VH-VL binders against RNA-binding protein 12 (RBM12). Designs and how they scored, part 5

Target 1, 78 residues: RNA-binding protein 12 (RBM12), of Homo sapiens (Human) (q9ntz6r430to507)
Amino acid sequence: FCVYLKGLPFEAENKHVIDFFKKLDIVEDSIYIAYGPNGKATGEGFVEFRNEADYKAALCRHKQYMGNRFIQVHPITK

## First folded at step 16 (VH-VL)

Design x7 (from w5 with heavy chain G56D)
Fold by ESMFold2, look of step 17:
Structure x7 (fold): chain C 78 residues (1-78), chain A 121 residues (1-121), chain B 112 residues (1-112)
Amino acid sequence: as target 1 above (78 residues)
Amino acid sequence: QVQLVQSGAEVKKPGASVKVSCKASGYTFTSYYMNWVRQAPRQGLEWMGMIQPSEDETRLNQKFKDRVTMTRDTSTSTVYMELSSLRSEDTAVYYCARSGWDTGDYYFDYWGQGTLVTVSS
Amino acid sequence: DIVMTQTPLSLSVTPGQPASISCRSSESLLYTDGETYFYWYLHKPGQPPQLLIYLGSNRASGVPDRFSGSGSGTDFTLKISRVEAEDVGVYYCMQSIELPYTFGGGTKVEIK
C-alpha cells in the first residue's frame, strides 16, 4: 500500500514525512525522498502503509500542508 | 446559503487586545479553513492566518510574531481571532474568509462583512 | 514571502471602454500539479471582497464573461472588455502556492 509524494519542500526529511502522516501506521524503512541527476531534491518521494485503512487515509491528505507548501499524495499502481 | 457574520466594530487603546468573532452558517463548518484577512485604511489586503476547525490547527503569518491567536467553538460554528499588544498600525477592517480544507482549494470564495478595529490613543 | 506587484495603481475608465490590470509575482505560481495558484478579487465600496478569477483564468460562479484572466508563471492580466458602473472598486491579485498568502497592492478602478 504505497503512495507517491510530489511537491515536497526542498528541506523535507524523513521526520517531516512521518509527522505529515502521524496517526497512520507507516512502514519504517519505506520512506524515500528523491534527488535529481545533480543531487538536487526533486520534491518527490514515496512511503508504504501497513494496512488499507491507513493507506486510504493517507490519500485523503492530498494537498495538505508540509511546512509552507501543500504537497500531493497519489496512489502508486503496479 | 453560505454566510459569515462577524462581530461589531471596536475601539481600543494601544497595548490592549481585541477578539473578533466570525459565525459560519449554510455549510459544513469543519470541512473548510477559516482565514483572517485585514485591510488598513488606504492599504491593501493582508493575510493573517487560518484555522482548521475540526482539528483546531492553525497556520499563521509569521509577521504577527505570536500576537495572533485563533480559536473556534464547533457547537456554535464560530471562529475567533484575537490580536494582542495593539498598535496604531493595527487599525484596519478585519475579514474572515473560508477556503477549502478537504479539497485543498486555497482561495477565498465567501467573506464576512468585515469588522472595523480602531486603535487610537 | 512571494511579492505580488500590480500595475497600474489607479485606472479611470469611461463606461463601455475596456480596462486591463497587470500583476507580477516574484516567483512562479505554477505548481507541480499543472495548476497556477493565482487569483483576482474585487473589493467594491460597502461590500466584502469577492472572488473573480481562480486558478489563473477560471471565472468564479456568477462573474460576468466580460471579465477574463490570463497569464503565465509570473505575469498575469485581468481584462474587463466593457467596464460598467458596478465594476468600480479595488482589484487585488493573490497567490496561494506558498504561505503566507500574499496580495498585490491593489488597482483602484473608477468611472470618469
Scores: ipSAE 0.578, ipTM 0.882, lowest interface PAE 1.3, mean pLDDT 90
Fold by OpenDDE, look of step 17:
Structure x7 (fold): chain C 78 residues (1-78), chain A 121 residues (1-121), chain B 112 residues (1-112)
Amino acid sequence: as target 1 above (78 residues)
Amino acid sequence: QVQLVQSGAEVKKPGASVKVSCKASGYTFTSYYMNWVRQAPRQGLEWMGMIQPSEDETRLNQKFKDRVTMTRDTSTSTVYMELSSLRSEDTAVYYCARSGWDTGDYYFDYWGQGTLVTVSS
Amino acid sequence: DIVMTQTPLSLSVTPGQPASISCRSSESLLYTDGETYFYWYLHKPGQPPQLLIYLGSNRASGVPDRFSGSGSGTDFTLKISRVEAEDVGVYYCMQSIELPYTFGGGTKVEIK
């Protein structure tokens, strides 16, 4: 149950992704934030959820805000 | 039809608090953000913040974060904006305005009629 | 915060003549989804503000086709092909690409 994230703040860290999905059950060490050659986030990432209910809830967070930016949440095959 | 009906005009002293209400009807209350925008005399529009009624989540303009509280009552489809420690510069017309949540429509398509809040000694 | 700058401050137009209002943002309003989160509102006297243009160039429901929005990135323009008396009011641009949402200072349109 994986989702693709787009539009992440350049300063986004794992803890921000965790907070964005609030109390949804995220698979440990499944959060991936893409970084460019300069070491800054590209705005893309991935995260896996432990169950289908939380996965579906995560998809409903599409266009919700992380910090001051809203985030795209898309279904994706791992 | 979508309607946003706000509470009546308020007159307050400096240091007091005011609580403005916005009752929504004609749509699914929990499926949209409710925003607050004000306009002081001879000034432009200023976004104060928004609330997501289903999750009771608020996003506030940092300018007001220490003085503004936004709440909702889902049973009555009503949103409240409370502004404390009132100052003369808080004199303004306060509007509630709907924006999309599920749709991702981050614009204000429906507005309340406005509530005049006057702060004077 | 993103600063929205409108010009001119005021505009007096002869009925039937065109009008043009500009708005510049301090940062690009183009998002990763390809949309530009930029809007025009009209605030008529005695009424609440009303949406005119959304996402830069789309007319809101009920908005006459004499209104058009154009632009990209940081520079935007609202055009009225033939100004009418009912178009009198203050026009505001707005961005919603990031919080807080911010408005331009407004452009007052009057009839000569």
Scores: ipSAE 0.721, ipTM 0.929, lowest interface PAE 0.6, mean pLDDT 95

## First folded at step 17 (VH-VL)

Design y3 (from x7 with heavy chain L60Y N61A)
Fold by OpenDDE, fold request of step 19:
Structure y3 (fold): chain C 78 residues (1-78), chain A 121 residues (1-121), chain B 112 residues (1-112)
Amino acid sequence: as target 1 above (78 residues)
Amino acid sequence: QVQLVQSGAEVKKPGASVKVSCKASGYTFTSYYMNWVRQAPRQGLEWMGMIQPSEDETRYAQKFKDRVTMTRDTSTSTVYMELSSLRSEDTAVYYCARSGWDTGDYYFDYWGQGTLVTVSS
Amino acid sequence: DIVMTQTPLSLSVTPGQPASISCRSSESLLYTDGETYFYWYLHKPGQPPQLLIYLGSNRASGVPDRFSGSGSGTDFTLKISRVEAEDVGVYYCMQSIELPYTFGGGTKVEIK
């Protein structure tokens, strides 16, 4: 039950992703924030949820805000 | 038909608080943001903040963060905007305006009729 | 905050003649989803503001085709092909790519 994140602020960390998904059950160490070769964040990431209900709830957070920017949440195959 | 009906004009003293209401109808109340935008005399439009009625989550402009409180009553499809510590420069017409949430339509497609708030000694 | 700079401040137009309003943003309004979060509003006297153009170039429901929005990135233009009396008011550009949403200073359009 994985989702793809797009539009992450460059300063986003795991804790921001966790907070964004409120109390949804995220698989430990499943949060991935993408960085380019230059070490700068690309604004993309991935996260896995432990159950289908939370996965579906996560998708409903599509285009909700993290900081001052809204985040795209898309379904993706692991 | 979508309608946003706001409460009537208010006259307040400096330092007081004002609470303006916006009753929504004609659409799924919890599926949209409700925004507040004001216009002071001889000035332009200014976004104050927004509330998501389903999540009960608010986002305020930094300028108003310490003085504004937005709330909602889902049972009556009503949003409230309370502004405290009023000052003369808060004199303005206050509008509620709907914007999309799940659709990502971050624009104001429907507006209330506006509420004049006058702050004077 | 993203600064929206609108020009001109005012415009007096003869009925039937075209009008053009410009808006520049301090940052690109193209988001990661490929959309441009830029909008035009018209604020007519005695009425609440109304949406004219969304996402840069799309006319809102009920908006006459004499209105058109163009531009990309940081530079945008609203054009009225033939100004009518009912087009009188103050036009505002707005961005919603990030919070806070910010408006241009407005352009007052009057009939000459």
Scores: ipSAE 0.840, ipTM 0.955, lowest interface PAE 0.6, mean pLDDT 96
Fold by OpenDDE, look of step 18:
Structure y3 (fold): chain C 78 residues (1-78), chain A 121 residues (1-121), chain B 112 residues (1-112)
Amino acid sequence: as target 1 above (78 residues)
Amino acid sequence: QVQLVQSGAEVKKPGASVKVSCKASGYTFTSYYMNWVRQAPRQGLEWMGMIQPSEDETRYAQKFKDRVTMTRDTSTSTVYMELSSLRSEDTAVYYCARSGWDTGDYYFDYWGQGTLVTVSS
Amino acid sequence: DIVMTQTPLSLSVTPGQPASISCRSSESLLYTDGETYFYWYLHKPGQPPQLLIYLGSNRASGVPDRFSGSGSGTDFTLKISRVEAEDVGVYYCMQSIELPYTFGGGTKVEIK
């Protein structure tokens, strides 16, 4: 039950992803924030949820705000 | 048809609080953000914040975060904006304005008629 | 905060003549979904503001085709091909790519 994140704030960290998904059950160490060769965040990431209900709930957070910017949440196969 | 109807004009003293209401109709209340935008005399438009009625989540502009409180009553489809510690600079016309949530349409497609709040000693 | 800068501050136009308003943002308003979260509003006297253009170039419902929005990234233009008396008011640009939402300072359009 993985989602693809796009449009992440460049300062986003794991804790921000956790907060964004509130109390949804995230698989430990499943959060990945992508960085480019230059060491800068790409605005992309991934996270896995432990169950289908939370996965579906996570998808409903599409275009909701993380900090000051809204992000995309898309279904993806791990 | 979508309608946003705001409460009447207010006159307040400095230091007081004002609570403006915005009653929504003609659409699914919980599917849209409600925003507050004000315009002081001879000034432009200024976004104050927004509330998501379903989740009861708010986002305030930094300028107002310590003084503004936005609430909603889903049973009456009404949003409230309370501004405390009023100053003369808070004299303005306050508008509620709808924006998308489910749709992700983050623009103001419908506006209330505006509420004049006058702060004077 | 993203700063929106409009020019000119005011514009006096002869009816039937074209008008052009510029807006610049301090940061790109192009989002990762390919959309540009930029908007034009018109605030007519005695009325609440009304949406004219959304996502840079799309006319809102009921907006005459004499209005057009163009631009990309940080530079945007609102054009009125033939200004009419009913177009009088203050025009504002706005961005919503980032909180807080911010408006330009406004451009007052009057009829000569």
Scores: ipSAE 0.763, ipTM 0.942, lowest interface PAE 0.6, mean pLDDT 96
Fold by OpenDDE, fold request of step 19:
Structure y3 (fold): chain C 78 residues (1-78), chain A 121 residues (1-121), chain B 112 residues (1-112)
Amino acid sequence: as target 1 above (78 residues)
Amino acid sequence: QVQLVQSGAEVKKPGASVKVSCKASGYTFTSYYMNWVRQAPRQGLEWMGMIQPSEDETRYAQKFKDRVTMTRDTSTSTVYMELSSLRSEDTAVYYCARSGWDTGDYYFDYWGQGTLVTVSS
Amino acid sequence: DIVMTQTPLSLSVTPGQPASISCRSSESLLYTDGETYFYWYLHKPGQPPQLLIYLGSNRASGVPDRFSGSGSGTDFTLKISRVEAEDVGVYYCMQSIELPYTFGGGTKVEIK
């Protein structure tokens, strides 16, 4: 039950992703924030949820705000 | 149809607080953000913050974060904006304005009629 | 914060003549979803502001087709093909690509 994140703030860290998906059961060490070859964040990431209910709830947070920017939450196959 | 009806004009002394209300009707109250935007005399529009009534989530502009409090009453479909430690510079017309939630419609499609708040000694 | 800069500050137009207002943003308003989070509002005297254009080029419901929005990235233009008396007011551009939402300084449109 993985989701693809797009539009992450460039300063986003795991704690921000955890806070964004508050009350949802995230698989430990499943949060991935993408960085380019130059070491800069790309604004993309992934996270896995432990159950389908939380996965579906996560999808419903599409276009909600993380910090000062809203992010996209898309379904994706791991 | 969608309507946003605000409370009446207020006159306050410096240092006091003011609480303006915005009653919403004609749509699903909990499915949209309610924003507050003000206009001081001879100035432009200024976004103060927003509240999501269902989640009870607020986001304030940095300029107002220490003085503004936005609340909602879902039973009456009313949003409140309280501004404390009032200054003469807070004299303005305050508007509530609806925007989308989860839809990405982050624009103000409906506005209240405005509430004049005058701060003077 | 994203700075929105409008020009001109004021514009006096003869009825039936066209008008053009410019707005520039300090950062691109094109988001990762492919949308441009840029808007035009009109604030008529004695009324609350009203939405004219959303996402750069879409007319809001009830907005006459004499209004058109164009532009991309950081440069945007609002055009009124034939200004009417009811178009008098202050026009504002706005961005919502990030918080805080910010407005341009406004352009006052009057009729000669």
Scores: ipSAE 0.818, ipTM 0.952, lowest interface PAE 0.6, mean pLDDT 96
Fold by ESMFold2, look of step 17:
Structure y3 (fold): chain C 78 residues (1-78), chain A 121 residues (1-121), chain B 112 residues (1-112)
Amino acid sequence: as target 1 above (78 residues)
Amino acid sequence: QVQLVQSGAEVKKPGASVKVSCKASGYTFTSYYMNWVRQAPRQGLEWMGMIQPSEDETRYAQKFKDRVTMTRDTSTSTVYMELSSLRSEDTAVYYCARSGWDTGDYYFDYWGQGTLVTVSS
Amino acid sequence: DIVMTQTPLSLSVTPGQPASISCRSSESLLYTDGETYFYWYLHKPGQPPQLLIYLGSNRASGVPDRFSGSGSGTDFTLKISRVEAEDVGVYYCMQSIELPYTFGGGTKVEIK
């Protein structure tokens, strides 16, 4: 059960993703923060949840704040 | 009818604190952020911070973070803003204003009537 | 912090004449969802601020159609096609793409 993240702050790290989804059961080793071909952060990422209930709860955090900016949370095909 | 009703004007001395209340009605209190915005005489609008009442989550502008505390009482649908260590430049009208939390509508559609806080020696 | 710069600082307008107010942001306010997190407020004497334009160009409820917002990215304009006495006050732009939310310095509109 994976979600696609957009609008991540450029300095986002795994700990920020964990905090954003606090109280949800994420697969911590699945956290991925994307970089473009030149090594620059794209503001995108992915994370997996261990169960469907927490995956659905994660989708409800769409447009909530990570640090000073709100981010997008989207479903993806697994 | 959405309404935000604030407490009355305050006169304070430098170094004191002030606590302004904002009572909400006509909507689901816990579905919205409550923001505080102030305006000093002959100056512009300045955002101070916001609180999400359902999770007691606060976010403060860096300028105020060491002096401001926002709290709420969900049983009375009331938000409080306390500003400590008052200075003369804190003389201002303080407004509460709501913004959408669940919807992510981060703009101020309804405002309280304002509370004048005067800080004078 | 995103700096919002308004021009002019003040306007003195003959009733019935148009007015135009500019606001520039130090960063783009176009977000990755396609929305522009930019707003206009009017602060009339003796009243709280009121929302005029939200998300770039949408008029808020009850705002007359003589108010129009336009612009993109970093460069925004509020136009009043015919200024009326009730339009006097200070106009502020605001952004909400990033905390802290920041306002422009204001444009005072007066009737001659």
Scores: ipSAE 0.672, ipTM 0.895, lowest interface PAE 0.8, mean pLDDT 91
Fold by OpenDDE, last read:
Structure y3 (fold): chain C 78 residues (1-78), chain A 121 residues (1-121), chain B 112 residues (1-112)
Amino acid sequence: as target 1 above (78 residues)
Amino acid sequence: QVQLVQSGAEVKKPGASVKVSCKASGYTFTSYYMNWVRQAPRQGLEWMGMIQPSEDETRYAQKFKDRVTMTRDTSTSTVYMELSSLRSEDTAVYYCARSGWDTGDYYFDYWGQGTLVTVSS
Amino acid sequence: DIVMTQTPLSLSVTPGQPASISCRSSESLLYTDGETYFYWYLHKPGQPPQLLIYLGSNRASGVPDRFSGSGSGTDFTLKISRVEAEDVGVYYCMQSIELPYTFGGGTKVEIK
């Protein structure tokens, strides 16, 4: 039950992703924030949820705000 | 029909607080953001912040974060904007304005009639 | 914060003549979802502001087709093909690609 995140603030950390998904059950150590070759965040990431209900709830967070940017949440196969 | 009805004009002294209300009707109150936008005399529009009534989540412009408090009463479909430590520069017409939440419609499609807040000694 | 710069500050137009207002953003308003989070509002005297154009080029409900929005990235234009008396007011551009939402300084449109 994985989602792809787009539009992440460049300063986003795991804690921000966790907060963004409120109380949803995220798989331990499943949060991945992408960085480019230059060491800068690309604004993309991935996260896995432990159950289908939370996964579906996560998708409903599409275009909600993380910091000053709204986040795209897309279903993916990881 | 969507309507946003704001409270009446206020006259305050510097250092005081003002609380403006915005009553919403004609739509699902909890499914939209409510924003506050002000216009000082001879100035443009300025976004102050927004509140999501269902989640009770607020986001304030940095300029106002220490002085503004936005709240909601879901039972009456009313949003409140309280601005403290008022200054003469806070004299303005304050508008509430609806924007999309889960739709991602980040624009103001409906506005209140505005509330004049005058701050003077 | 994203700075929105409008030109001109004011415009006096003969009824029936066209008008054009420009707005430039300090950063691109094209988001990762392919949408451009740019808007035009009209603030008529004695009324609250009203939405004219959303996402750069879409007319809001009830907005006459004499209004059109164009542009991309950082440069945008609002055009009124034939200005009418009811078009008098202050026009504002706005971005919502990120918080805080920011407005241009406004363009006052008057009738000659």
Scores: ipSAE 0.863, ipTM 0.959, lowest interface PAE 0.6, mean pLDDT 96
Fold by ESMFold2, fold request of step 19:
Structure y3 (fold): chain C 78 residues (1-78), chain A 121 residues (1-121), chain B 112 residues (1-112)
Amino acid sequence: as target 1 above (78 residues)
Amino acid sequence: QVQLVQSGAEVKKPGASVKVSCKASGYTFTSYYMNWVRQAPRQGLEWMGMIQPSEDETRYAQKFKDRVTMTRDTSTSTVYMELSSLRSEDTAVYYCARSGWDTGDYYFDYWGQGTLVTVSS
Amino acid sequence: DIVMTQTPLSLSVTPGQPASISCRSSESLLYTDGETYFYWYLHKPGQPPQLLIYLGSNRASGVPDRFSGSGSGTDFTLKISRVEAEDVGVYYCMQSIELPYTFGGGTKVEIK
C-alpha cells in the first residue's frame, strides 16, 4: 500500500511527511525523499501504509498543504 | 445556489478590534477553504489568510499573523475574521471568498458582498 | 512571497477596440501537475471581484469569449478582443501556487 509524493517543499524532511499523514498508520522506515544528481531535492518521495483504509485516506490528501505549498499524492503498485 | 453573506459596515477607532462574519449557504461548508481578501482605498487586493472549517486549521499571510484570527461555527456555516490593534491603514473593504479544499481548486469562485471597515480617530 | 507585476497601470480604450493586459510573476507558476496556477479577476465598481480566467487560460463560467488568457511560466496576458462598456473596472492577476496568494497591482480599464 504505497503512495508516490510529488511537489514536496525542497526543505521537506521525514517529520513533515509524518505530520502530513497524521493519524494514519504509516510504515515510518519506508519514507523516502528523492535527491537529484545536483544534490537538490527533486520534490518526489514515497511512503507505505500498513492497511488499505489508511492508504485510501492518504490518497484523499492529494493537493493538500505541506507548509506553504500543496503536494501531490498518487497511488503506486508495489 | 452558492451565497456568501457578510456582516455590515463598521466604524472603529485606532487600537480597537473588528470581527467580520461571513455566512455561507448553498454548498457543503466544510469542503471549502474560506479566504479573506481586503482592498484599501485606491489600493489593490490583498490576501489575508484562510481557514478550513472542518479541520479548524488556519493559514495567515505573515503581514497579519500577529493581528488576525479566523474562526468558524460549523453549525451556522459561518466564518469570522477578527483584526486587532486597528490602524488607519486598515480602512478597507473586507471580502470573504471560497476556494476548493477537496478538489485543490485554489482560486476564488464566489465572493461575499464585502464589509467596509473604517478606522478613524 | 511571489511578486506579481501588472502593466499597464491603466488603459483608456475606444469601444469595440482590443485591449491587452500583462502580468509577470517573480517565479514560475507552472506546477508539477502540469497546471499553471495563475488567474485573472475583474473588479467592477460597486461589485465584488469576479473570476475571469482560471489555471492560466480557462474562462470561468459565464465569461464572454472575447476574453482570453495566455502565457506560460512567468509571463501572462489577458486580451479583450473588443472592449464593451460593461468591461470597465480594475483587472487583477493572481497566483495560487504558493502561500501567501498574491495579486498584481491592478490595471484600470476605462472607455474613452
Scores: ipSAE 0.695, ipTM 0.898, lowest interface PAE 0.8, mean pLDDT 91

